VHH binders against Radiation response metalloprotease IrrE (irrE). Designs and how they scored, part 20

Target 1, 256 residues: Radiation response metalloprotease IrrE (irrE), of Deinococcus deserti (c1cz84)
Amino acid sequence: PTALAAAKARMRELAASYGAGLPGRDTHSLMHGLDGITLTFMPMGQRDGAYDPEHHVILINSQVRPERQRFTLAHEISHALLLGDDDLLSDLHDEYEGDRLEQVIETLCNVGAAALLMPAELIDDLLTRFGPTGRALAELARRADVSATSALYALAERTAPPVIYAVCALSRQEDEGEGGGAKELTVRASSASAGVKYSLSAGTPVPDDHPAALALDTRLPLAQDSYVPFRSGRRMPAYVDAFPERQRVLVSFALP
Below, E stands for the ipSAE of ESMFold2; O stands for the ipSAE of OpenDDE; V2 stands for 0.75 times the mean of E and O plus 0.25 times the DockQ between their complexes.

## First folded at step 5 (VHH; framework vhh_gocatamig_d2)

Design v5 (from b1 with A33V A35S S53T G54E K64E; at its last look DockQ between E and O 0.81; V2 from the best seeds 0.00; counts 0 for: pae E 3.8 > 2)
Fold by ESMFold2, look of step 5:
Structure v5 (fold): chain B 256 residues (1-256), chain A 120 residues (1-120)
Amino acid sequence: as target 1 above (256 residues)
Amino acid sequence: EVQLVESGGGLVQPGGSLTLSCAASGFTFSSYVLSWYRQAPGKKRELVAGITTEGSTVYMDSVEGRFTISRDNAKNSVYLQMNSLRAEDTAVYYCAREVTYTYSGGTDYWGQGTLVTVSS
């Protein structure tokens, strides 16, 4: 495993250990495990939050929506956990420096935040009950109270069979000159389980006759043999599970 | 009665420095987050810097490294040291008191403002 994979695994362990002592995963409960650290909500412009170990303060931008504040809090807790682990810090400084180190640290803190909000036992239970499907993705987002995109990455990470997950939604075509009567279903985000060599790019159009488009139009789940609609025009055979939810559809592509 | 009184503004050349002061009265100063905001003509008021009761600081990207916020609880004062000033820093600067409730917050008092003009 790479140095980054090892660091991610350690970050998940730190998050799991922190989470074990919590009464819940709401914003109030997340702070329960911190001793001697204060949480301050204040205007922060475009910044989401910060952790200041010198003054023992976690700062959260008071001007963003509560859901984003909760994830940001989990992210800043992850900064505190990372800074408290000497071996992890040493490994990171041995492998990375400058802007790359900063980027890796932020990546790790997102991994920690996801692990804190979406415990492995919850993800594994949903995979056992529903399989690696669009429904499992929807249930994870609902039960963990996280965005579908956050749930998508966490679910893909723990999915053993070869699956691509996607969140698809309607968007306005940018080159429509005559006005906005037509909307196009596109991939908003996607991620694949380990070992899958294919990626489904954000912005990729989903054809109107694809199960994902049909499920959204009818507001009924649909599961059938179909294909992955890559941006290149390639159509790779896959078993598609499409779960519509409000103005979007949560999709899994099970690969042969 | 809560009062915030700014001072220290003026005319300065690009590359110069100014120190803004805000004298606070009518409340327990050490219990509040203090901030500096600025408003250029025709623009919305924007956060410049803030400082918590513990001394933790936040800065907007364009001023980080050039501006320093500080507080002196014994003098009930908050300061903004402004170095390497640029024409784009020209604005009225306001001292503000932030209230922070459990999982919430906002600005409840503003000073009158002090004008900073950076011009050749």
Scores: ipSAE 0.282, ipTM 0.728, lowest interface PAE 3.8, mean pLDDT 89
Fold by OpenDDE, look of step 5:
Structure v5 (fold): chain B 256 residues (1-256), chain A 120 residues (1-120)
Amino acid sequence: as target 1 above (256 residues)
Amino acid sequence: EVQLVESGGGLVQPGGSLTLSCAASGFTFSSYVLSWYRQAPGKKRELVAGITTEGSTVYMDSVEGRFTISRDNAKNSVYLQMNSLRAEDTAVYYCAREVTYTYSGGTDYWGQGTLVTVSS
């Protein structure tokens, strides 16, 4: 656990260092620091991307959405950064083997990607402007052009006060029957700031009378005293900020 | 006119090998990503393999280790070496030219296809 934490920290440093030298965060700019590496978009089936160190090519799946492509690019850049750090690589090989090593590397590259696309300065700025709110989450996702889920994790990590963030969306009730199951609002992803002992599980239903549900229905942001809707049925008091966006609601739960 | 012409398809027994060829004309071959797709009866067309201008390759999971895509720029040709063929590899195989843009790419030309049948 300590080894992984250290590795993640190192990846963030690598990403930050790399990012500091970039003229921007668009696709072209993201490649600026990688001398001799080319970027190629091509169909890759179910694979999002790859880094080929032999041919010095980053491959991006041309069949996926641009937002996903950009994250994938940052992920592949992170692969290159990781491979360029002999000490980190050595440490990883000392600690992990086989499939586990691969998994850890992938995790680290996701960490790197997030750090590259969502610099600490950006997150801090948003938190200052909007507070630890659903709106902040929405803005981060938009400005960084990343998924709400990716933004959620990054935002939570840098949030000092006790807050739970969540992405909520309508799900079809997998009812066995042929009939058009009622759409239910559920938590798709959640993450808590450091020190928060509670987690909101994916799949947790959000009651129809909850501010998050109301925000989605009305398409208006809502902020009010309410509760965290835990799957267990427990309702923890929280100040809720719900920001509706399209078919989802970005939510923050500020805990007392 | 851009043309892609596949050849090499046929009937082969399980465990057998086959090499597909695609002859390209009407464009600067070396500047394009090339791919092989396949379509089995009643199934969607799927990517089998791709090769970049630099020689980097990608494979679908089910063919990785068995199939090899290669290109010869001097001959304006792309190849698919298929080893350890299985019944599930039975399909029409298509050669494709891929167009790369700044943020996206797509297939803009297809060959006519060549049938590969793997059967005992």
Scores: ipSAE 0.527, ipTM 0.853, lowest interface PAE 0.8, mean pLDDT 92
ESMFold2 (binder alone), look of step 5: mean pLDDT 83; pTM 0.838

Design v6 (from t10 with A35S G54E K64E; at its last look DockQ between E and O 0.88; V2 from the best seeds 0.00; counts 0 for: pae E 3.5 > 2)
Fold by ESMFold2, look of step 5:
Structure v6 (fold): chain B 256 residues (1-256), chain A 124 residues (1-124)
Amino acid sequence: as target 1 above (256 residues)
Amino acid sequence: EVQLVESGGGLVQPGGSLTLSCAASGFTFSSYALSWYRQAPGKKRELVAGITSEGSTVYMDSVEGRFTISRDNAKNSVYLQMNSLRAEDTAVYYCAREVTYTFPSGYTGGTDYWGQGTLVTVSS
């Protein structure tokens, strides 16, 4: 296994251990495990937050939406957890340097935030109840109070059978701007369970007669045999589960 | 009762330096975060820099590396050291008190007191 995969696994373990002692996952509850660290909200311009180990402070931008603040807090807690694990720090410094090290640290803190907000017990319960489906994706996002994209990555990671998950939404293409062009259903984000060798690119159009498009148009869930609509035009057979909500559709493609 | 009084503004040439001061009274100074904001003619008031009660700092991207915010809890004062000044730094600068409210399900924050402002003009 790669050094990055091992670091991600350790980060998830740190987040899970931290979360096990919490009374809940709301912003107030998240701080209960960080003795000697204070949480301060203040304006921060374009920055979302920061962890300051010298002053023992987590800063959260007071000028962003509450749901963004909660994820940012989980991200900064992950920085504190990472800095408190000497073995993980040493392994990262041995493998990475410069800009690459900073990118890996930020990736790990996003992994930690996701693990903290979406405990494995919750994900496994939803997979048991609903299967690896668009419905399970929607329930995870709602119950954990996270974005569909965050839920998509967490769900894919714990899904054993070969499945591609996607979040699809309408977009408008502009060739010159100010035009009233037709709206097109496209893939916004996608991720697949371990061992799947195919990927579904963001921006990929979804045909009007695809179950995902039909589910969005009717606002009714659909599950049926269909296909993965790759950007290349290839159509790979898959069992499609499409769960519409608001102006988007949450999709799973179960592969043979 | 809460008062924030700025001083130190003036006219300076590009590349020059100024130190702004904010004297605070009427509250437990060491318990609050403080910020500097600025407002140029015809523009909205914008954050410049902030400092927590613990001493952590935050800066707007355009001033980072040139400006330094600091506090002296013994003197109930907040300072903004402005170096390498540019014409676009011309504005009225305001000292502000920041508040974080904690309640059972969440948090909110805001600026609850402002100083009167001090004018900084960067001109040849």
Scores: ipSAE 0.314, ipTM 0.741, lowest interface PAE 3.5, mean pLDDT 88
Fold by OpenDDE, look of step 5:
Structure v6 (fold): chain B 256 residues (1-256), chain A 124 residues (1-124)
Amino acid sequence: as target 1 above (256 residues)
Amino acid sequence: EVQLVESGGGLVQPGGSLTLSCAASGFTFSSYALSWYRQAPGKKRELVAGITSEGSTVYMDSVEGRFTISRDNAKNSVYLQMNSLRAEDTAVYYCAREVTYTFPSGYTGGTDYWGQGTLVTVSS
C-alpha cells in the first residue's frame, strides 16, 4: 500500500510538472510537451487508446466520444511520462510483476490523466469557491471537461472534511412487464473523502422524497439536512447538496 | 483522386493462409494510417487491423496472433497476412485510409476513403 501510494504521488508530480509547461489543457495543448511523439486517431475496436514507445506514437480510438478521447489522451501521455521516469519504473518492477504490474501501471496512468486534466489548483479553487458540494463537482467536471465520475474521484481525494460525493441518474427499471418501466433515480458512482469509512454503492436507489430526487424534478439546486441513502436501508444523517444537470444529479453528503 | 484497390482475396481452406494487398494512389501514402476492415454477410463492417504512418499496429482480438498488417511506403501498399484462417473470417475485406484532423481546439479522426473490397471465403 505504501509503494502504490508513493507511486501515485510521483505520478501526480510528473503530471503536474508536465502540465505546468503546457499552453492549455485542450488536446492540442496536451501534446505540446511531448517531443518526438506523434498522435494518431484511428479506430481501435474496444480499446480507447495506446502508447507505442517503439514507434513513439499515441493512438486514440477515433470511434469514441471526444470527452473520452481527451481523457484517453491524458492517460496515454501519462504512460509516456511513466516510462520516462526510470526510478519510478524500476520501483514498480521491484514491487510488482505480471498482471499486477500492468494493473498498477494502468491505475497510475489514470492518476496521471486525472492530475493532468484536473490540476490540484483547479480543484482547490473550486472547493474554496463552492465548498465540498454537488455544485463543486459539477463545476469541476464542466471546467475540466471530464466525466462526472472522474471529477468525483479527484474531488473526493482532495476534500478534507468527511464528505461522500455521488453521481445519480435515472435508470429504467428492467421490469419484465409490458408497461413503460418507471424511471428511478440511482447512484451511478460515488466516492468518499479519506476520513469516511462508508461507501455509497452504485445502483443504490434514491427515494423520490430525497433532496437529490427533488432537485432533479425541479431542476433547482437544493441544499438541506437529510441523509445518505444506503442500499441497506440505513439512513445516515448528512447535509445534502444536490446539483441537477440534465438527467443527472451531482450530490455531496457532508457527514457530521 | 484518392484510390484504394484491394487484391488477393479468394477461396481458402480452414487453417490456410492468404495475403491481401491494398494499392494506394492519389495521396502521400507515408503520411497516413491505414486499416483493414471486413464485412461478413448480414453483419456490420468491423475493424480487423490498423497501422499508423510510423508503423504502430492495432488488431481486433479475434485476429490477434493470426493476422499481420504491414505497409510498404515505397510501393504505396498495405498488406494483411492472414494465417490460420477460420470459417468466421469469411468476409469482404476493405482497405481504408484513416485521417487525423487537427483543429485549433483539438484533434479528431475518421475514415475518409475506402476500397471496393476483396472477398475472402474460408470453406472446406
Scores: ipSAE 0.816, ipTM 0.954, lowest interface PAE 0.5, mean pLDDT 94
ESMFold2 (binder alone), look of step 5: mean pLDDT 81; pTM 0.819

Design v7 (from t10 with A33V A35V S53T G54E D61E; at its last look DockQ between E and O 0.06; V2 from the best seeds 0.00; counts 0 for: pae E 15.6 > 2, placed apart)
Fold by OpenDDE, look of step 5:
Structure v7 (fold): chain B 256 residues (1-256), chain A 124 residues (1-124)
Amino acid sequence: as target 1 above (256 residues)
Amino acid sequence: EVQLVESGGGLVQPGGSLTLSCAASGFTFSSYVLVWYRQAPGKKRELVAGITTEGSTVYMESVKGRFTISRDNAKNSVYLQMNSLRAEDTAVYYCAREVTYTFPSGYTGGTDYWGQGTLVTVSS
């Protein structure tokens, strides 16, 4: 495993261990295992949050949405966990420097945040109940109070069968002209289960006659044999489960 | 009554320095987050700097390295040292008290009191 893979694994362990001791997953409960660290909500401009180890404070931007705040809190907690692991830090410093090190740390903290907010047990339960479906993705996002994108990555990592998950939403076609550009359904994010060699790229248009588009239009879940709409124009056969939610569609593509 | 009174604003040349002060009264100063905002003509009010009860600080990106927020709890005052001032720093600067609200479903924060502001003009 790459140094990064090992670091991610360690981060997940740290998050899992921390999470196991928590009385809950609400904002207050998330701080329970961090003795001596204060949680402060304050305006932070464009910044979502910060961990200040000098003053032992986690800062959360009070001006962002609660869902974002929750993830940010988990992210900042992950910073604290990471800084508490000398071995992991040493390994990171041995492998990375400068801006790259910072980027890796941020990545790891996102991994930690996801692991903290979406425990393996939760994901497994949802997969058991709903299968590897768009609905499972929606439920995970809702129950964990995380973005659909975060849920998507976490779900894909724990999905055994070959499946591609996607979050699709309407985008305004930047047509240069004065006229209200037609809204197009596009892939915002996607992730595949382990072993799937295909990727669905962000920005990929979803045809109007695709089950995902129909689900959005009708506001009804759809499940049927269809295809993965690759940007290349390739149509790969898949069983599609499309779960509409608000202005987005959460989709799973089960590959044969 | 909660009061925040800013002072120290004025006209300064580019590259110059100013120190803004905010005197607080009517509340337990040490228990609150204090924040400096600014509003330039025709622009939205923006966060400049904040300081927690513990002394942790936040800065907007454009003022990092130039501005320093500090607090003196004994004097019930928060300060903004502004160095290397630029024309784009021209604005009315406000001090504000931030509060955190706790409710069963989580936390939220907001500004509940503002000063009247002090004008900083950076011009050659």
Scores: ipSAE 0.801, ipTM 0.944, lowest interface PAE 0.6, mean pLDDT 93
Fold by ESMFold2, look of step 5:
Structure v7 (fold): chain B 256 residues (1-256), chain A 124 residues (1-124)
Amino acid sequence: as target 1 above (256 residues)
Amino acid sequence: EVQLVESGGGLVQPGGSLTLSCAASGFTFSSYVLVWYRQAPGKKRELVAGITTEGSTVYMESVKGRFTISRDNAKNSVYLQMNSLRAEDTAVYYCAREVTYTFPSGYTGGTDYWGQGTLVTVSS
C-alpha cells in the first residue's frame, strides 16, 4: 500500500483505541481519554480550533455551531494522537516535507476525526443489517450524528462489494435577471468502494425519471435495476437503492 | 528575540488581591492571543485565562469571577488581576503567546513562547 494508505490505517487504529475507552461520543465525552489536556471554548474568528501540545490545551471556537465544534474537537484530538505516535510521525517526515507534510497531517486528522465519530463496529453493523445501501448511509449519518457527506466517505471505505454512494439534492441554477433559477436534482457528493474505477462527479444532474428523483418526489424509498447517470451522459447499469430524506436522496449504485 | 517577562508575584494572605503583569517584546503583540498558565507544586501546568486579539476572554472554571485578564496593546502588556485568593491558587504563573493555526493550512497550533514565571504564594 502507499505511504498515505498506511498512515491512514494507523490513524484509524489510534482513533479506535481512543474511542474504545469513551463513555460516549458527544463533545465532552470525547475528552474523557486525554489526561491533563484542558478543553477551552473561546471566540476565535475564522479559525475553528487549535491544539497546544506544549501547554496541554485544546481551544475550540465558541462562535460556530455545536456540530462543527464536535468535529473540530475530534480533529484536534487526532492531532494529539498523531503527535503521540513517534513511528507514525517519523514515517510521515520520511515521506513528506513542507506544505505537503502539513496537508497530509490535516488529512490524517480528518480521517481520525471520522473514525472517532463513526466507529468501525457501527459501520460494520449497519452494513450487515442493511447491506451497502442508501438506507445504510442514512442510518450511519443519523446514528453517528454526522453529515451525510461524512457518513458517505466512511461507509464507502468499509464497503467490500463494488458500490457508488451519492448524496443528491436539489440545486438552484443561478441566472442573471433575465433568466430564472431552475431547480434540478444533482449529485452533491459521491464516493465509491475500493476497486471501483468509476466516479460520479458532484454537480451531475439526475434525470427526472431516475429512481433517485422518483424517490424524492414520492418520499418513498425505491430499489430497482437502473443506471449510474454519469455527467458525460453515459448510463452504466446498476442496482439503485434510493432513500429519500426531507430535501435530499441518499443513493447507492451496486455495480455488476 | 521574543521575550515575555512576568512580574507582580509574591506572598499574599487568603482573600487578598494581586496583579500580575507580563511585558512583551520582539513581536507584534496586538496580533497574538495571550494566555496565563499556572503550575502548582506536583501538578501539571494548566490554563488560567486567555485573551484574543479581539479582546474576548476565557477563564478556567475555578477562577471565573475572581480573576480578570486584560491587555494593553499600546504598552505590549497583558495583566491578570487576581482577587479573593485562596490557598489552591498558589503556583508559578506563566505568560504565554499562542499560535493559532488556520484550517486547512496544515500548521499546528500551540504556545511557542512563554516566560520564566512569577511565584504566587497564598499564605494559609
Scores: ipSAE 0.000, ipTM 0.148, lowest interface PAE 15.6, mean pLDDT 82
ESMFold2 (binder alone), look of step 5: mean pLDDT 80; pTM 0.801

## First folded at step 7 (VHH; framework vhh_gocatamig_d2)

Design w1 (from v3 with K64E; at its last look DockQ between E and O 0.63; V2 from the best seeds 0.00; counts 0 for: pae E 3.2 > 2)
Fold by OpenDDE, look of step 7:
Structure w1 (fold): chain B 256 residues (1-256), chain A 124 residues (1-124)
Amino acid sequence: as target 1 above (256 residues)
Amino acid sequence: EVQLVESGGGLVQPGGSLTLSCAASGFTFSSYILSWYRQAPGKKRELVAGITSEGSTVYMDSVEGRFTISRDNAKNSVYLQMNSLRAEDTAVYYCAREVTYTFPSGYTGGTDYWGQGTLVTVSS
């Protein structure tokens, strides 16, 4: 395993260990395991949050949405966890320097945050109940109170069968002209289960006759044999499960 | 009555330094987060820096490393040391008191009091 992969695994362990001791996953509960660290909400401009190890304070931007705050909190907690692991830190410092180290740390903290907010048990339960479907993705996002995108990556990582997940939403066609550009369904995020080499690129248009589009239009879940709509025009056969939610559709593509 | 009074603004050359002060009264200063905001002509007011009661600081990216927010609780004052000033730093700078709500009341916060502002002009 690459140094990064190992570090990610360690972060997941740290998050899992920390999470196991929590009375819940709400904002207050998330802080329960952090002795001596206080949580402060304040305006932070464009920043979502910060961990101040000098003052032992987690700062959260009071100006962002609660859902984002919660994720940010988990992220900052992950910073604290990471800083509390001398071995991990040492390994990271041995492997990375400068801006790259910082980037890796941020990545790891996102991994930690995801693991903290979406425990493996939760994901496994949802996969068991709903299968690797758009509905599972929707349920994960809802239950964990995370973005669909965050849920998508977490779900994909734990999905054993070959599946591509996608979050699709309506986008305004930037047509140059003054007129109300037709709303087009496009991929916002996509990830695949382990072993699947393909995913959908952000911005990939979903044809109007595709089950995902139909699901969005009808606001009814739709599952059927169809295809993965690649930007290249390639159509890969897949069983499609499309779960519409508000102005988005959460989609799974089960590959043969 | 809560009062915030800014001072220290003025004209400065690019690359120069200036220290803003905000004198607070009418509340328990040590218990509050204090911030500096600025508003340039034709632009929205933006957070420049904040400092918690514990001393944690936040900066906007463009001022990071150049500006330093500090507080003196004994003097009920918050300061903004501005170094390496640029033309784009020209603005009216406001001192602000931040209010935060914690669980179970919620996780919201905002500015509840503003100073009158002090003008900082960076011009050659």
Scores: ipSAE 0.701, ipTM 0.902, lowest interface PAE 0.7, mean pLDDT 92
Fold by ESMFold2, look of step 7:
Structure w1 (fold): chain B 256 residues (1-256), chain A 124 residues (1-124)
Amino acid sequence: as target 1 above (256 residues)
Amino acid sequence: EVQLVESGGGLVQPGGSLTLSCAASGFTFSSYILSWYRQAPGKKRELVAGITSEGSTVYMDSVEGRFTISRDNAKNSVYLQMNSLRAEDTAVYYCAREVTYTFPSGYTGGTDYWGQGTLVTVSS
């Protein structure tokens, strides 16, 4: 147990309490729970949003896509919740300062946003229904209307058995040179359940004969015994569940 | 009719200061978001600063700490105090009224009225 872990747990509690009164988790429903806080949509250039505690205003950039506005609103609600919890704020100031404190606050507000948009009940239902699989990852992203990367981190955090989740997509090989780059399937993001001592780095190539590559090529889900393709060349046995969508594949590696 | 009338532009040396003013009429000024934009030759128009009816402010990164937007609802006016001016601040500056449009999936925004613009030139 660390100070950061305790702060994350408290942030999730605050988000859950806020969410309990909402009719839903779309942008309009998220606004429903605001009390004493004015929500304003305005041009903000490159900034996505802000919370102004002096005027009790949440600002959301009106010039970005609706999906990004929704996440930003959840993030700014989390800022307001954090600043309204004197014990949490005091604990953070006792433990962190300067740039590190700012980074921790932003991390906590992302945790709060994720908890608000992806309630524990939803994640647990999907894990019960589909298991800790690429399909569960796809369903979480679809049902919560969040990015696959956001869903990946939330799912991994609540997965009990040893699993590595990954989002893989095609990219141009950067060392190809000249003008002709071949597209290569690579890991874009990954996260593992608690206790897994292995990591799968972003940028790791996925071999063309791997189930994840095959699922993408055929556009059909594929589940079979295979391996985790570490960048080092190590190939660790794993049950692979690959769920393709669009030009990417959502993968789980269940470890023995 | 909605009117936004700007003043205060001119020539100033680097490091100098200038105050822009925008007098508004024809609408309930205190209920609207007001912004300053600028457009340099050959560049796209960009948000400089904005201020909500509650007084919350937003600034572009390059002007934060140097520029201050303010409003006086009794005088139906919005101001831009520009300090520590740099050559890169040279542009036509526009006062703008902002609106938010609601649709089922979210919101989008726009500027529905612009002032005539006032030229700020920062040159030695």
Scores: ipSAE 0.377, ipTM 0.777, lowest interface PAE 3.2, mean pLDDT 89
ESMFold2 (binder alone), look of step 7: mean pLDDT 81; pTM 0.811

